Miniprotein binders against p81326. Designs and how they scored, part 37

Target 1, 226 residues: p81326
Amino acid sequence: MLHFGGFIMEINHISKILEKEREEYIRNKVEEYLKQGFSKDDAVNKANQSWRTYIGHRIQDVIYNLLKKFLKDSGLKVTTDKALNNRNLPEELDKVKRLIAINYGEYLFLPDADVIVYKVENNDIKIIAIISVKNSFRERRFETTYWKLKLKESPVTSHIKVFLATPDKDNEISYKCPNGKPKKMRIILEYELDGIYFLKEDFEETEKAKHFGKIVEDIIEISKKL

## First folded at step 14 (miniprotein)

Design mb14
Fold by OpenDDE base, second read of step 15:
Structure mb14 (fold): chain B 226 residues (1-226), chain A 85 residues (1-85)
Amino acid sequence: as target 1 above (226 residues)
Amino acid sequence: GSPIEEARRILEKAKKILEKIKEALKESGNPELEKRAEQLIEFAEYLIRLAEEYLEEGRPKIAIEWLELAVRFLQMALELARKES
């Protein structure tokens, strides 16, 4: 399994590379919005909003592809909630979609599931894990926790592990009690989720809070118990 | 050289490493190491495609960063492939 130090080091570069794009992206978007007739202040604000959305998708795509490649040989399959947002799904994906759905009485809704890991055995699909990928925690800080709690409420979905993957660039959840002050978000996320995986080195490691390099092995181990 | 030229240079380097890995894997007798090497290769290939998208968008500087990362993964794969031998 890919626990070698070199792999861990290279994972840390992913977030760094993505952040290097910011300055150029913002500049280009500001120029674009100015050409559209927005004020300078509006252009800057819109560019920053666009960046947040863009970088969020980029990191999700990279992590998706990473997991897809490194889980493939273990017989595990990977998809995304985006791939499930189709009327005409292949039978396999339609089953996946139904197996992660949350019941709200008259309605079924899908949790936010940036990455979904599942296996197919004897034509039966077992959902193993949902990975939420967050570049930052500026918005919807506990949304992943909400979905975890909702998934636990049903025997159909209660077994599904929910993980958070983040570079945590702003150190919002990297430490539990920096300077003796509890970080509420770290403590709650670690308590409620099955694991937090960091795409960085500078964090407080615990049983549930690990480097992202360990996620592949952890998922494989979970898959063997299901 | 220009960022575009540098990106092309790194891309060619990546291709050469890929060829070396393929040659090394033909001689390998360890299925586990082979699988690991293949995983690294496939991810590196994804990163190369990602870099190519940036190149097409006229953003060679960021493309270089992804290409360099891809090369490092390929180097890791090559090291694994050589240990089998």
Scores: ipSAE 0.805, ipTM 0.914, lowest interface PAE 0.6, mean pLDDT 92

Design mb16
Fold by OpenDDE base, second read of step 15:
Structure mb16 (fold): chain B 226 residues (1-226), chain A 85 residues (1-85)
Amino acid sequence: as target 1 above (226 residues)
Amino acid sequence: GSPEEEYRRILEKAKKILEKIKEALKESGNPELEKRAEQLIEFAEYLIRLAEEYLEEGRPKIAIEWLELAVRFLQMALELARKES
């Protein structure tokens, strides 16, 4: 058995390492923007925005690779929305793309899908789960919920599980009712999504809110029911 | 030592652990544990590559952090591999 405790602890370190980079990154970017002629205040603001984008991509990449490696032996495949942004896709990925597309009448659009988990059986593709990875909830707090609701509207996509993975550094959704006050965002996200997975220890655990270390097992279990 | 020297030291440690895992897996009789060990190894290898990217970008301190994480995953893999024997 993967010493579940050890694995959990190492997952938590991922977020910690990423946060250690912030100070250096901000400093370097500030210097860069100052050289470009921005004011100090503008440089700081731009650096912070750049950091948010950068760290968001980094954590997504790490989680993608983690899931890819740990789901591989279960016969599950993993891709990303970025990989689907190609005009010339392999047949398999083209099918994946079509199977997650949301209908807007004249147009089909893809949900935000940082990680897509699917299986191939008898040349048929079944989408199992979409994982949205959020480093912070400063922007687009309910975006993942929107996509979940949209996916539910079609019998083609209604079975797709939508999960949120986050370190929740600012404790925006870690607790439902801290100090007796309901956290609207936590309550709504937990209600609408199929699960929330935390890359941290200090959170209120529920049936849907779990440590990220459990996501692999949960996905495998879901895949067996499809 | 310099951050670069420390990086190299940790990388060598990672390589030694990988060799130990390889030897332990030769005597493995539990396919499930082998798979889990391999998953950990593959993820550790990704982390090593990630560390290399940071190193190439001139960020050795962060590179070391990723590399240390990789080592810890390799240690977990080694523990699993030894349990199979």
Scores: ipSAE 0.825, ipTM 0.922, lowest interface PAE 0.6, mean pLDDT 92
Fold by OpenDDE base, look of step 17:
Structure mb16 (fold): chain B 226 residues (1-226), chain A 85 residues (1-85)
Amino acid sequence: as target 1 above (226 residues)
Amino acid sequence: GSPEEEYRRILEKAKKILEKIKEALKESGNPELEKRAEQLIEFAEYLIRLAEEYLEEGRPKIAIEWLELAVRFLQMALELARKES
């Protein structure tokens, strides 16, 4: 459909727009840290770390809002791990929180879940998918796969799909074997996760590695089977 | 013009497109296309709010980029709405 192509192109712009403020952000933060008495090298390092955190939250928010709007008419609800960290949760969100919890014997912990998609049917909540949003893979490269594996260990959570959404600006996982050399991270992530969705055009497409524009349809399809 | 003036110009364009969508949807008979158009509109409205946040932070250039993206989503919605007519 002609509209799908346009939609894909506009999704690709999200990451590009977010990156446009980087230079200004870094400059301002460097100046701030210098004024605090840090060395130039320390100031630059701290500024870069601050940027990674900042831009990570921004892209997560955009993706959350996108999914929320485009899944709404399918009767699907969307929340975040941040929303679940509240002490006073509505009953619905409290149930969502419990249904994604991982058992460690004496303790229950939540997986990293930037976006959580669920449905409510006959007062029963079914968790459909968890989407991890990563702007870059510099840290905790396999954290999402760890959570997928942990969720798979319980019959309560084993049905939950785990997806990764990323612009992959550094091309860390865009291709499996560029120049004949296997990209370990891409291969492992694609093997362990239920899907990888790219907010860019230049990637190796496979059955599990798709453009982000397909994630809405995929989630809706999964929801019908549950 | 100033970045602020350009922002205002684009915002007015967005508003005009929204009005055109409303008009086109009155004549629409395809519920699926209507839903799709509404999704695009709601996301565009989010982007407009995001642009406004950047503007308030004193970053009009980035605000304009988000606003232009919103306009493109509205244009897509308008195209869908018109196909139903």
Scores: ipSAE 0.823, ipTM 0.921, lowest interface PAE 0.6, mean pLDDT 92
Fold by ESMFold2, look of step 17:
Structure mb16 (fold): chain B 226 residues (1-226), chain A 85 residues (1-85)
Amino acid sequence: as target 1 above (226 residues)
Amino acid sequence: GSPEEEYRRILEKAKKILEKIKEALKESGNPELEKRAEQLIEFAEYLIRLAEEYLEEGRPKIAIEWLELAVRFLQMALELARKES
């Protein structure tokens, strides 16, 4: 139903807007760090580090709000790993946390799950999908893959779909064989994850590598099978 | 004019589109298209609030970009609201 082409194309404008914001953000941060006494090279490095944190939070917020609005009429609820890390969780969210957490002896960890989609039926909670948002693949390139593998180890969590959402501005994972050479990162991510959703138009589409605008339909269809 | 003047002009455009959507929804007979139009409106309203945050931070040029995106979603909602059931 959300499969009309305009919706898919307009969502990709998010990455275009963020790229326009980057130039202004970096310029302002460099000026700020120069006033603090850093060299030009250090100020530029610090500004780029600051940008990566900032843009990651902005993309996560937009994706959370998009999913919340477009999934609500399908009986699906959306939360975040930040919300699940509160000490005083409502009963519903405490159940969500327990259903995705991985036990490492005396430690309990949530998978890399910026956004979590679940449903409630007859007071039972079923986790549908987790979405990891990655702006860059410079660090922790395969963390999402690790968490998918851990979730597959238990019948309780093996049904959970693990998605990656990314603008991939620098084309780090946009193509499987750029210039005739296999791109390890793209190939492994696509093989292990349930889907990669690009916030841009130019990438190699496959059954698992899709435009971000497809994610709502995919989640709804998955939820009908559970 | 100024970026702030441009922002206000686009915001007025958004408000006019919202009025047209409300009028079209009064006459719609397709509940599923109405639901989709309303979802598009709600997301556009989120985008407008996000644009307002940028404006309050003194960043009107980027605020305009988010506001333009909101208008695009409102235009899609209007198209859906006008479809004959």
Scores: ipSAE 0.803, ipTM 0.914, lowest interface PAE 0.7, mean pLDDT 88

Design mb17
Fold by OpenDDE base, second read of step 15:
Structure mb17 (fold): chain B 226 residues (1-226), chain A 85 residues (1-85)
Amino acid sequence: as target 1 above (226 residues)
Amino acid sequence: GSPIEEARRILEKAKKILEKIKELLKESGNPELEKRAEQLIEFAEYLIRLAEEYLEEGRPKIAIEWLELAVRFLQMALELARKES
């Protein structure tokens, strides 16, 4: 297992670095939109929206690569929903895609799956976990729980662990009952999901709410039981 | 120096650390520590590539932050490699 203290500290830096980019990014985008003929107010709004999308993808990519590198020696493979969004998939990924699909009667749809962890044993694929990566909870706050509940409805997918990884920069779910008032979102997410992993230090730790540094170990342990 | 020069300096530092780790790992006899070190190295290499993308975009200040993070991961790997020797 990774030297836990140093690794944890470095994980916390990931989100901090990403946030440092914001000012420069916004400035550059505002300038770009102004050159395109937008008003100052429109340019600022568009830049902020662009930032939210950009930073969301960036943190997902970093977490994907982190998990990919730190899980590989355990015989675990990692992919993304984006990689599955292809008409011509390798057989392995096509199987992965089918094994996470949710049935809506006439249609099959994939859950939001920023990171998918699976193993291949004896030519059989077992999906171990789906990790949803969220930089903020401004939109679709319970989307991950929706997908977890949908996955539980089928014996094909009910075993799949669903985790949320977040820096929770706005402190929306870091504590259950700050000042004695229950935070609905934290309580519901923790109840419905298999775990919440924070890329920060300042949070209320529980059995299900842990530092992101523990996710690798947790996934490996889950994989041994499947 | 300029942010670009600083980024280059850190990148060269990272490369030197990588070389040292690889040398130490060739002599190592602990497979578990080797695996852990390799994980850290591979992630650091990813961060270096990420930093290089920022450099190509003309954003050296952010590149420096990623490079510094990469170096810290490499230092962790180096410490593991030293324990094996």
Scores: ipSAE 0.802, ipTM 0.913, lowest interface PAE 0.6, mean pLDDT 91

Design mb20
Fold by OpenDDE base, second read of step 15:
Structure mb20 (fold): chain B 226 residues (1-226), chain A 85 residues (1-85)
Amino acid sequence: as target 1 above (226 residues)
Amino acid sequence: GSPIEEARRILEKAKKILEKIKEALKETGDPELEKRAEQLIEFAEYLIRLAEEYLEEGRPKIAIEWLELAVRFLQMALELARKES
């Protein structure tokens, strides 16, 4: 298992690198939108919106690849909800898709599952964990919690661990009670989710709130119990 | 040098480190260290590919940041490989 101080430090650099891209990205997008005929104000607004979407996908991709590489030798497989959005899925992924589906009566819907960790044993698939990756909490702050609660409602999915991974750059959930005032979002997320993993150093560590560097070990340990 | 030249320099450095690791891993004594080293290598290789994408997009400054991160992971892998030999 990869838990060493150097690894933790390098994980923290991921979010920092992504944030360094912002200025260049915004500048380029503003120029692009200006060329398309938008006003300066509209161009800036659109560029900022584009950035939020772009950076969200980038961090998800990096975390996906990180988990994929560091879980591989433990016999664990990693996929994404995007990979499951195909009409012609391989049998294995089709099973994964079905095993994370949430029942709404007449309809089945997938939870937001940026990263899905599963194992294959004797041709049976066991879903181990879903990791939601959020760069910021500006939108849909409790969506991950919603999906966790929905997954708990079915014996088919109730065992699935739901984790949140975030750099929490705005310190929205890094501390429970800064200055003696409870942060509602931190408290609720920590209570409802199986774990929160920070891609940063400056946070209040608890049993459920850990550095992202520990997620690999935690997932492996969970996988051994399933 | 230019950001592009610097990126190329770091990329070449990364490739050289990769070669050193592969050589060191030929004489493996600890399977656990080998696995850990391989994981670090594979992730570093991903970061290198990511950096190359940025280079293709004409964004060498960001590419450099990812390449430097990749090199640090490779250095960690090399240290593990050396402990194993």
Scores: ipSAE 0.791, ipTM 0.908, lowest interface PAE 0.6, mean pLDDT 91

Design mb40
Fold by ESMFold2, look of step 16:
Order: sequence, then C-alpha cells, then structure tokens
Structure mb40 (fold): chain B 226 residues (1-226), chain A 85 residues (1-85)
Amino acid sequence: as target 1 above (226 residues)
Amino acid sequence: GSPEEEYRRILEKAKKILEKIKELLKETGDPELEKRAEQLIEFAEYLIRLAEEYLEEGRPKIAIEWLELAVRFLQMALELARKES
C-alpha cells in the first residue's frame, strides 16, 4: 500500500493518450492554416504552436483535477493561477494569491504556478507547494527555478515547495548524464527545485526525480511537517 | 462496431463496475480504504466527463482512450473494495 504501483502505471497513460492525438491534430491545423492563406512554413509553425498550447492546457487540467481529488481528504486544497486571476476573487483565494506573490518593490507579481496546494489551519492559510507543468523545455527552460529562487527571498514564501511536472516526451531532462556528459538543464533543475515529477516511465529516477504518481504521497507528507 | 458503439459498450462496463463498488463499500468498516476508493471513483468520474467532451466534439477514438483510463481507475477501486469483503 505504501507504493502505488498500479496508480503510478495508470497515471503514465495520461501522457500516452495526449500523444495519440498529436499527429492528426497537427495535420488538421496545417490544412486549416493553409486554407487561411499562410505559407507552408508558417502553417507548420503555427500548427506546432497550437499543439503546444493545447497539450499544455490539457495536462494542467488533468493534474489539477487529480490533485484536487486525491488531496481533499488530507485537508489540502488545490487552486490554479487561472482561478487566482479572476476579478471577483473570494477572500480565501485572495489570501492564497497574496501569500505566493513576489515583491518587486512597487509591484507584486504571481510566479508561474500552474497548480497551487494549500491548507487552512486556525483561520490561516499555509501554502504547501506550487507545481509548474511543462510539456517541453524549448523555451523558458529555467523559468521554474527562477520562481523558486524568488520565493526563497522572503520568510513568508521560503517554505513553499516548488515542483516541476512534465511528460518530457523528447527526453530533454530525463537523464542526468546521457552519453557520459552532464546534462546541464536536468542537473540545474534537479538541484534547485524541490522535485521533478515525470509523467512517463523512462527517465533516471533519483530522490528528487520521480514518477508523477508519487507527488500525492510527497505533498501529504510535507503538509504534516508544516 | 463504430467508435461510438464501442464508447457506449465501455461506458456500460464502467457503470456496472461503479455499481458493484458502491455495493461492496456499504459492507466496509475501514474508513481509510473507503476514502481511497472514493478518490479513485471521483477521478474516474472526472475522466468520464473529459471523455464525454471529446465525444461531443466528434472525436470518439480519443474519447475511448480517456474512458478506458477511467475504467482502469474504477477497477482499482473495485480491487480495494473486494480486499475488504
């Protein structure tokens, strides 16, 4: 019961399902853009961008719903950066928003925190973790580490765990030393973040680099110490 | 059969599994196992709603993939419920 073998294996199917649609999605989008008058090169580029947006939103939604359902009975609540940007923000979520905000002098900005886990204790809110969901690392490869470092600058936010969740389909960070050479991106991400959670089977597992299915147990354990 | 007919067949399987789980959970006295079974059921129900979205958008082949995943989570909940009975 300590190791959720079946749970971990079934979670990895999420990435596989999302990839099944990719080829057909891109083909249809290229045709759509060609009909709009774009060149072949522009249509392909726009179709790939469309896919990256689509799959990113889908992965985030699935992760949010998974965490919400599996953390609820441990007294943990889950929200998203999208929910925190609503203009009519309930008091509880307004407090969550303020508790993860980064101070830039006259300005306060939210980190890119796709999913936020928190608890309510004695009418106070304690932020447990933020999860950044990345489908690829082509662009903004170290954005998540930047936010971790900024959160560490204040005693109000320094306790917040920062996790990365990724299918990493193209093996951009799956291995620490592929072909005997240190992979800088994997090494820096693993060093700076509190954990990297892979939505696939094939990666180099370490104390910080784990199967995504482990994230529920890890968050619950952390929340008991906070 | 058509992808839509296959979807309906799998959905009926999911419903039967869910009814069996609920029957077995009424016999349980272990609140921790009941919580875990209910978590699996709630996530499976989310996956079914997601599958329905794909079906309504005219993408039954992808809808089947999400529905099959929902069934896998229901089967895990069924296994938990049977362990206690």
Scores: ipSAE 0.797, ipTM 0.915, lowest interface PAE 0.7, mean pLDDT 87
Fold by ESMFold2, fold request of step 18:
Structure mb40 (fold): chain B 226 residues (1-226), chain A 85 residues (1-85)
Amino acid sequence: as target 1 above (226 residues)
Amino acid sequence: GSPEEEYRRILEKAKKILEKIKELLKETGDPELEKRAEQLIEFAEYLIRLAEEYLEEGRPKIAIEWLELAVRFLQMALELARKES
């Protein structure tokens, strides 16, 4: 089922639907800003910024629910950084939070996780993977790499796989050497991260750069290695 | 027809597909098949809830897109159940 090409193709429709949402959203926002007296260029820039703040939560929620539904029968649980910041944190999630936290001397911070996959075995929690969801790479381009490096520094977190999930509609990281020149962002992200999963069809596939539909199988295989 | 009428028609299609999947799964008795079909169904149900959110926000054209995606996942579950029945 999960290896079936139909599954991968249908998952890629998520990004197509999001693009249709973007088109309507941008059109309406540009019209609104033009009526406020902004130039066309300024209105477009403001509409795109507004879209970025809006859609980030939407795509993360879709990915969270996909992973939750398709991982549940493998003994894997899924949570989010939003849930870990909840006021009424259950003990299980409090343990998840503590198991991914990074020590900065007198301060303790969570990595930018978005979605966290873990399992509970014999009353112990083991973090399997962290998925960072990026709609675009205009800002925070290497933040996911930073968190991977920090997690590698401690034996208690060094096993945690760090993945990037992205539609990458602007082809910022889709190819390693477009036009014959290395794309720094793609090269560094692929080198440092455990995987990059694309919510589209047209990208350069490698051992680490894959269709998003393969992420479920990969996580399950990693979890079996304990 | 109106987008809301189109949405209702597609939702009824989704319900009929669900009914057929359940009938076929009773005949199989295959626990792995049932597990795989249920995963597809549960994700489709999430997509239907997402579509309802857009409909309630007054965005029926986008709601239809998410609902159609849900139907595609249900059709995958149906095809899985037919192959094993």
Scores: ipSAE 0.777, ipTM 0.914, lowest interface PAE 0.7, mean pLDDT 87
Fold by OpenDDE base, look of step 16:
Structure mb40 (fold): chain B 226 residues (1-226), chain A 85 residues (1-85)
Amino acid sequence: as target 1 above (226 residues)
Amino acid sequence: GSPEEEYRRILEKAKKILEKIKELLKETGDPELEKRAEQLIEFAEYLIRLAEEYLEEGRPKIAIEWLELAVRFLQMALELARKES
């Protein structure tokens, strides 16, 4: 049995390692932007924005690879929205792309889908889950919720589970009512999404808010019901 | 030693652990534990590759952190393999 405890602890280290880069990264970027002629304040702001983008991609890649490896033996496949942004897709990925597309009348658009979990049975593709990976919620706080609601509107996509995975470094959604004050974002995200998974220990656990270590099992269980 | 030397030492440790796991898995009788061990190994191998990328970027300190994480996953796999043996 994977000692659930050991696996959980190692998952928490992922975020910690990524955060160790921050100070050096910011410093280097500030210097770069200063050399480009930006003011100190502008350089700092740009460096922080660059960091958010950089760290966001890094954590997404790690989570993608984690899910890919730990779901593989369950017959589940994993891809990303980036992989779907190709003009020449393999047939399988082209089907995946079409099965997550949202109808806007004259146009089809894809939801933000950092990780897409699907299965192939009898040459049919079934989308199981979309995982949005967010390092912080300073920008686009309810984007994932929007996509969940849009997916829910179509019988083609209504079955797709939408999860949020986050280290929640700034404790923006770790607790529902810290100090007796409701955290609107936590409450709304938990209400609208199928689950929130934390890459940390310090959070309020609920039926929908769990440690990221449980996501593999949850996805496998969902896949059996679909 | 230099960060690069430390990286090499940890990498050798990872390789030794991996070899030990492979030896133990040859004698395994539980397919489920074997499967779980393999998952951990594959993820560790990804982390090793990630560490290599950081090393190539001239960031050996962060590379070491990722490599150490890989070693921990390999150790978990080793523990599983030992239970099978």
Scores: ipSAE 0.819, ipTM 0.920, lowest interface PAE 0.6, mean pLDDT 92
Fold by OpenDDE base, fold request of step 18:
Structure mb40 (fold): chain B 226 residues (1-226), chain A 85 residues (1-85)
Amino acid sequence: as target 1 above (226 residues)
Amino acid sequence: GSPEEEYRRILEKAKKILEKIKELLKETGDPELEKRAEQLIEFAEYLIRLAEEYLEEGRPKIAIEWLELAVRFLQMALELARKES
């Protein structure tokens, strides 16, 4: 349906456009931090960290809006953990927040949920999927897996699909066994998660590892079974 | 022309495509294709807003790239709308 070759190609451009900013962004931030009195090495490190945060938010926003627009006609709603991080939530979002919360005994915590897909039927909220959006895996390799496992532990949340969306710019998880050597991260993520969706062309496709262009259809299909 | 002038030209192109789509959608008989076209349009409109943000930040080159992406989504929507007409 959305697998029009054109749609897939355009999705790949999203990450490409964002990455074009990197060199200029880093240069400008390095200069900024040098002016603040940091050493060259510290300035570079801080600039790189700033870039990771910046680009991470940008890609999350784009993916959020993409999913929001392409899922709406299927009766599906989209929110984010950021939107849930408020003391004064509308009733609907407060319910969403409660339905994704993980129990730690005395405390409830939310999983990292860059995108939350849910439906409202007969005034009941059903959480369909959580999508983690990662531009790179330098800092949080198995965080999404942790949350998936935690969500499985409760009958309240065990049905929630957890997906990873990534351009995988560093090719950390694009292939399972490059050069005959198993990549632990790809294998574990694919095993534990409900799916991995790539915003790129060059990856090993499997039943669970697909192009991001398929995520909308997959989510819609899942939503019909809930 | 300047990057800003190029941006404006592309924006006008996007607007013209959008107008054509809207005209065609009034004549569409397939609700499913209409929905798909609308989804593409709405995402393109988001990308146009994103492009505008970059333009306002003084980054017209990146703004143009986002805007061109928006145009491509609008063209996809136009193709869908034409198939229904």
Scores: ipSAE 0.801, ipTM 0.914, lowest interface PAE 0.6, mean pLDDT 92
Fold by ESMFold2, fold request of step 18:
Structure mb40 (fold): chain B 226 residues (1-226), chain A 85 residues (1-85)
Amino acid sequence: as target 1 above (226 residues)
Amino acid sequence: GSPEEEYRRILEKAKKILEKIKELLKETGDPELEKRAEQLIEFAEYLIRLAEEYLEEGRPKIAIEWLELAVRFLQMALELARKES
């Protein structure tokens, strides 16, 4: 029997499903914005913006639900940055929030961490990993590496693994250049991050660049060492 | 048939697979197998709820795609349950 990471390889189909939806989604959104009084050009631009937000939220929601269900029996809990920004936090989530916060002198900020994995042992909370979900890298291509570097600056947060999950549908980091060298963005992301997990079947695999289905096993193994 | 009829056919297939998995798991004494199968089932149930959302919005062709993904996860749970005779 394959490890259940192999069973989760089917999740690679999420990006394929979403691409089938794209044309209908954009058409409907353009119509909606035209009814609101926007010009055709503005409606198209807003519809494309809406699509990028929608697809990102859908992928994040699927990943959150997958991790929550597959990690619970290993004593691991999962939350999101959205949940942590709620004003009325339960005590447990308030502690999680404080344990990932970045200190900028007079200001305290949360990293942009889409999904957070943690455990509770003897009334103590340990942050295991944060997962950044990126559909494309045309905007904010190095945001995730920035947050990893900030977390490394303090011994309180330096143990936190920072992962990138991506369908990489535009093939921005999946393949080498024609000359056989990796792309610059791929080199930097792979060097700085603790792992890149692809929601697709074909890409240049390395020790850090893996199929998304392996993320559950990796998180469980990391949690055992903390 | 219509996309709505196709959706219902696939949903019935999913329900039958789920019933078979539960029957097979009753007879296994392997708690790790039960745990793994239940994780797959619970995720498939999430995907079915997502598919129903699309159906209710009048988008049955997209709903079918999400439902088919749910069936893939149920089929994995079924295969897992069958390996323990």
Scores: ipSAE 0.767, ipTM 0.907, lowest interface PAE 0.8, mean pLDDT 87
Fold by OpenDDE base, fold request of step 18:
Structure mb40 (fold): chain B 226 residues (1-226), chain A 85 residues (1-85)
Amino acid sequence: as target 1 above (226 residues)
Amino acid sequence: GSPEEEYRRILEKAKKILEKIKELLKETGDPELEKRAEQLIEFAEYLIRLAEEYLEEGRPKIAIEWLELAVRFLQMALELARKES
């Protein structure tokens, strides 16, 4: 039994460490943009936007590597949408790419998939889950839900679980009805997605809203049913 | 000491913990606990690499934070390995 308590606590530190970088990053970027001739206000705004992109990628990379290591011994593999954005894919990844593609009539497009979990059985690829990693919800609030709904529309992809992983720094989805006011985004995301996993301590736990420390076990369990 | 010196100190600590885990895992009889310990070790090794990247970027303070996190994961692995002995 992974001492769930210690593991959970250390997962929470991931987001805390990333946030410690913010002040230095913003300062450096502001200086950079000022040197480029931007106004102070524009420089600050651009720096904040750059930070959101940067930190988003960092947390995605950490979570990807975490899942990669902790799912490995269960025979599960992980990849990313970025890894699939290549003209020359190995056969395995080419199959993964095809199995997550969404049909738009004349076109096939990939869902946003920060982490893709799959297994190889008898040379067949089975997609198990897609995990969307969001540091904040300022942009694309329901994008993950959109992809989940689109994946449901095809028998090829309808079985794919879609999870959201987030530290929810701004407490946008941590609680369903704080102060008696429903949080639309929490309610919709929890309803439409297969699960929400929090990289934090302070959230309303439900059957579908759990601590990120449970995601590995949940994915393994799902993989056994497929 | 300098942040770089502190980084090196913590890295050495991580290496020592890793060696202890390896020694204990040689004596372990529970394959499941061994696998879990290995997972923690592999993730810690990733975090060490991440810390190194930050260090190379001239950001030793953040590098130290990642390295300390790696040490904590190694400590968890060590605790698992000890329970098996």
Scores: ipSAE 0.800, ipTM 0.913, lowest interface PAE 0.6, mean pLDDT 92

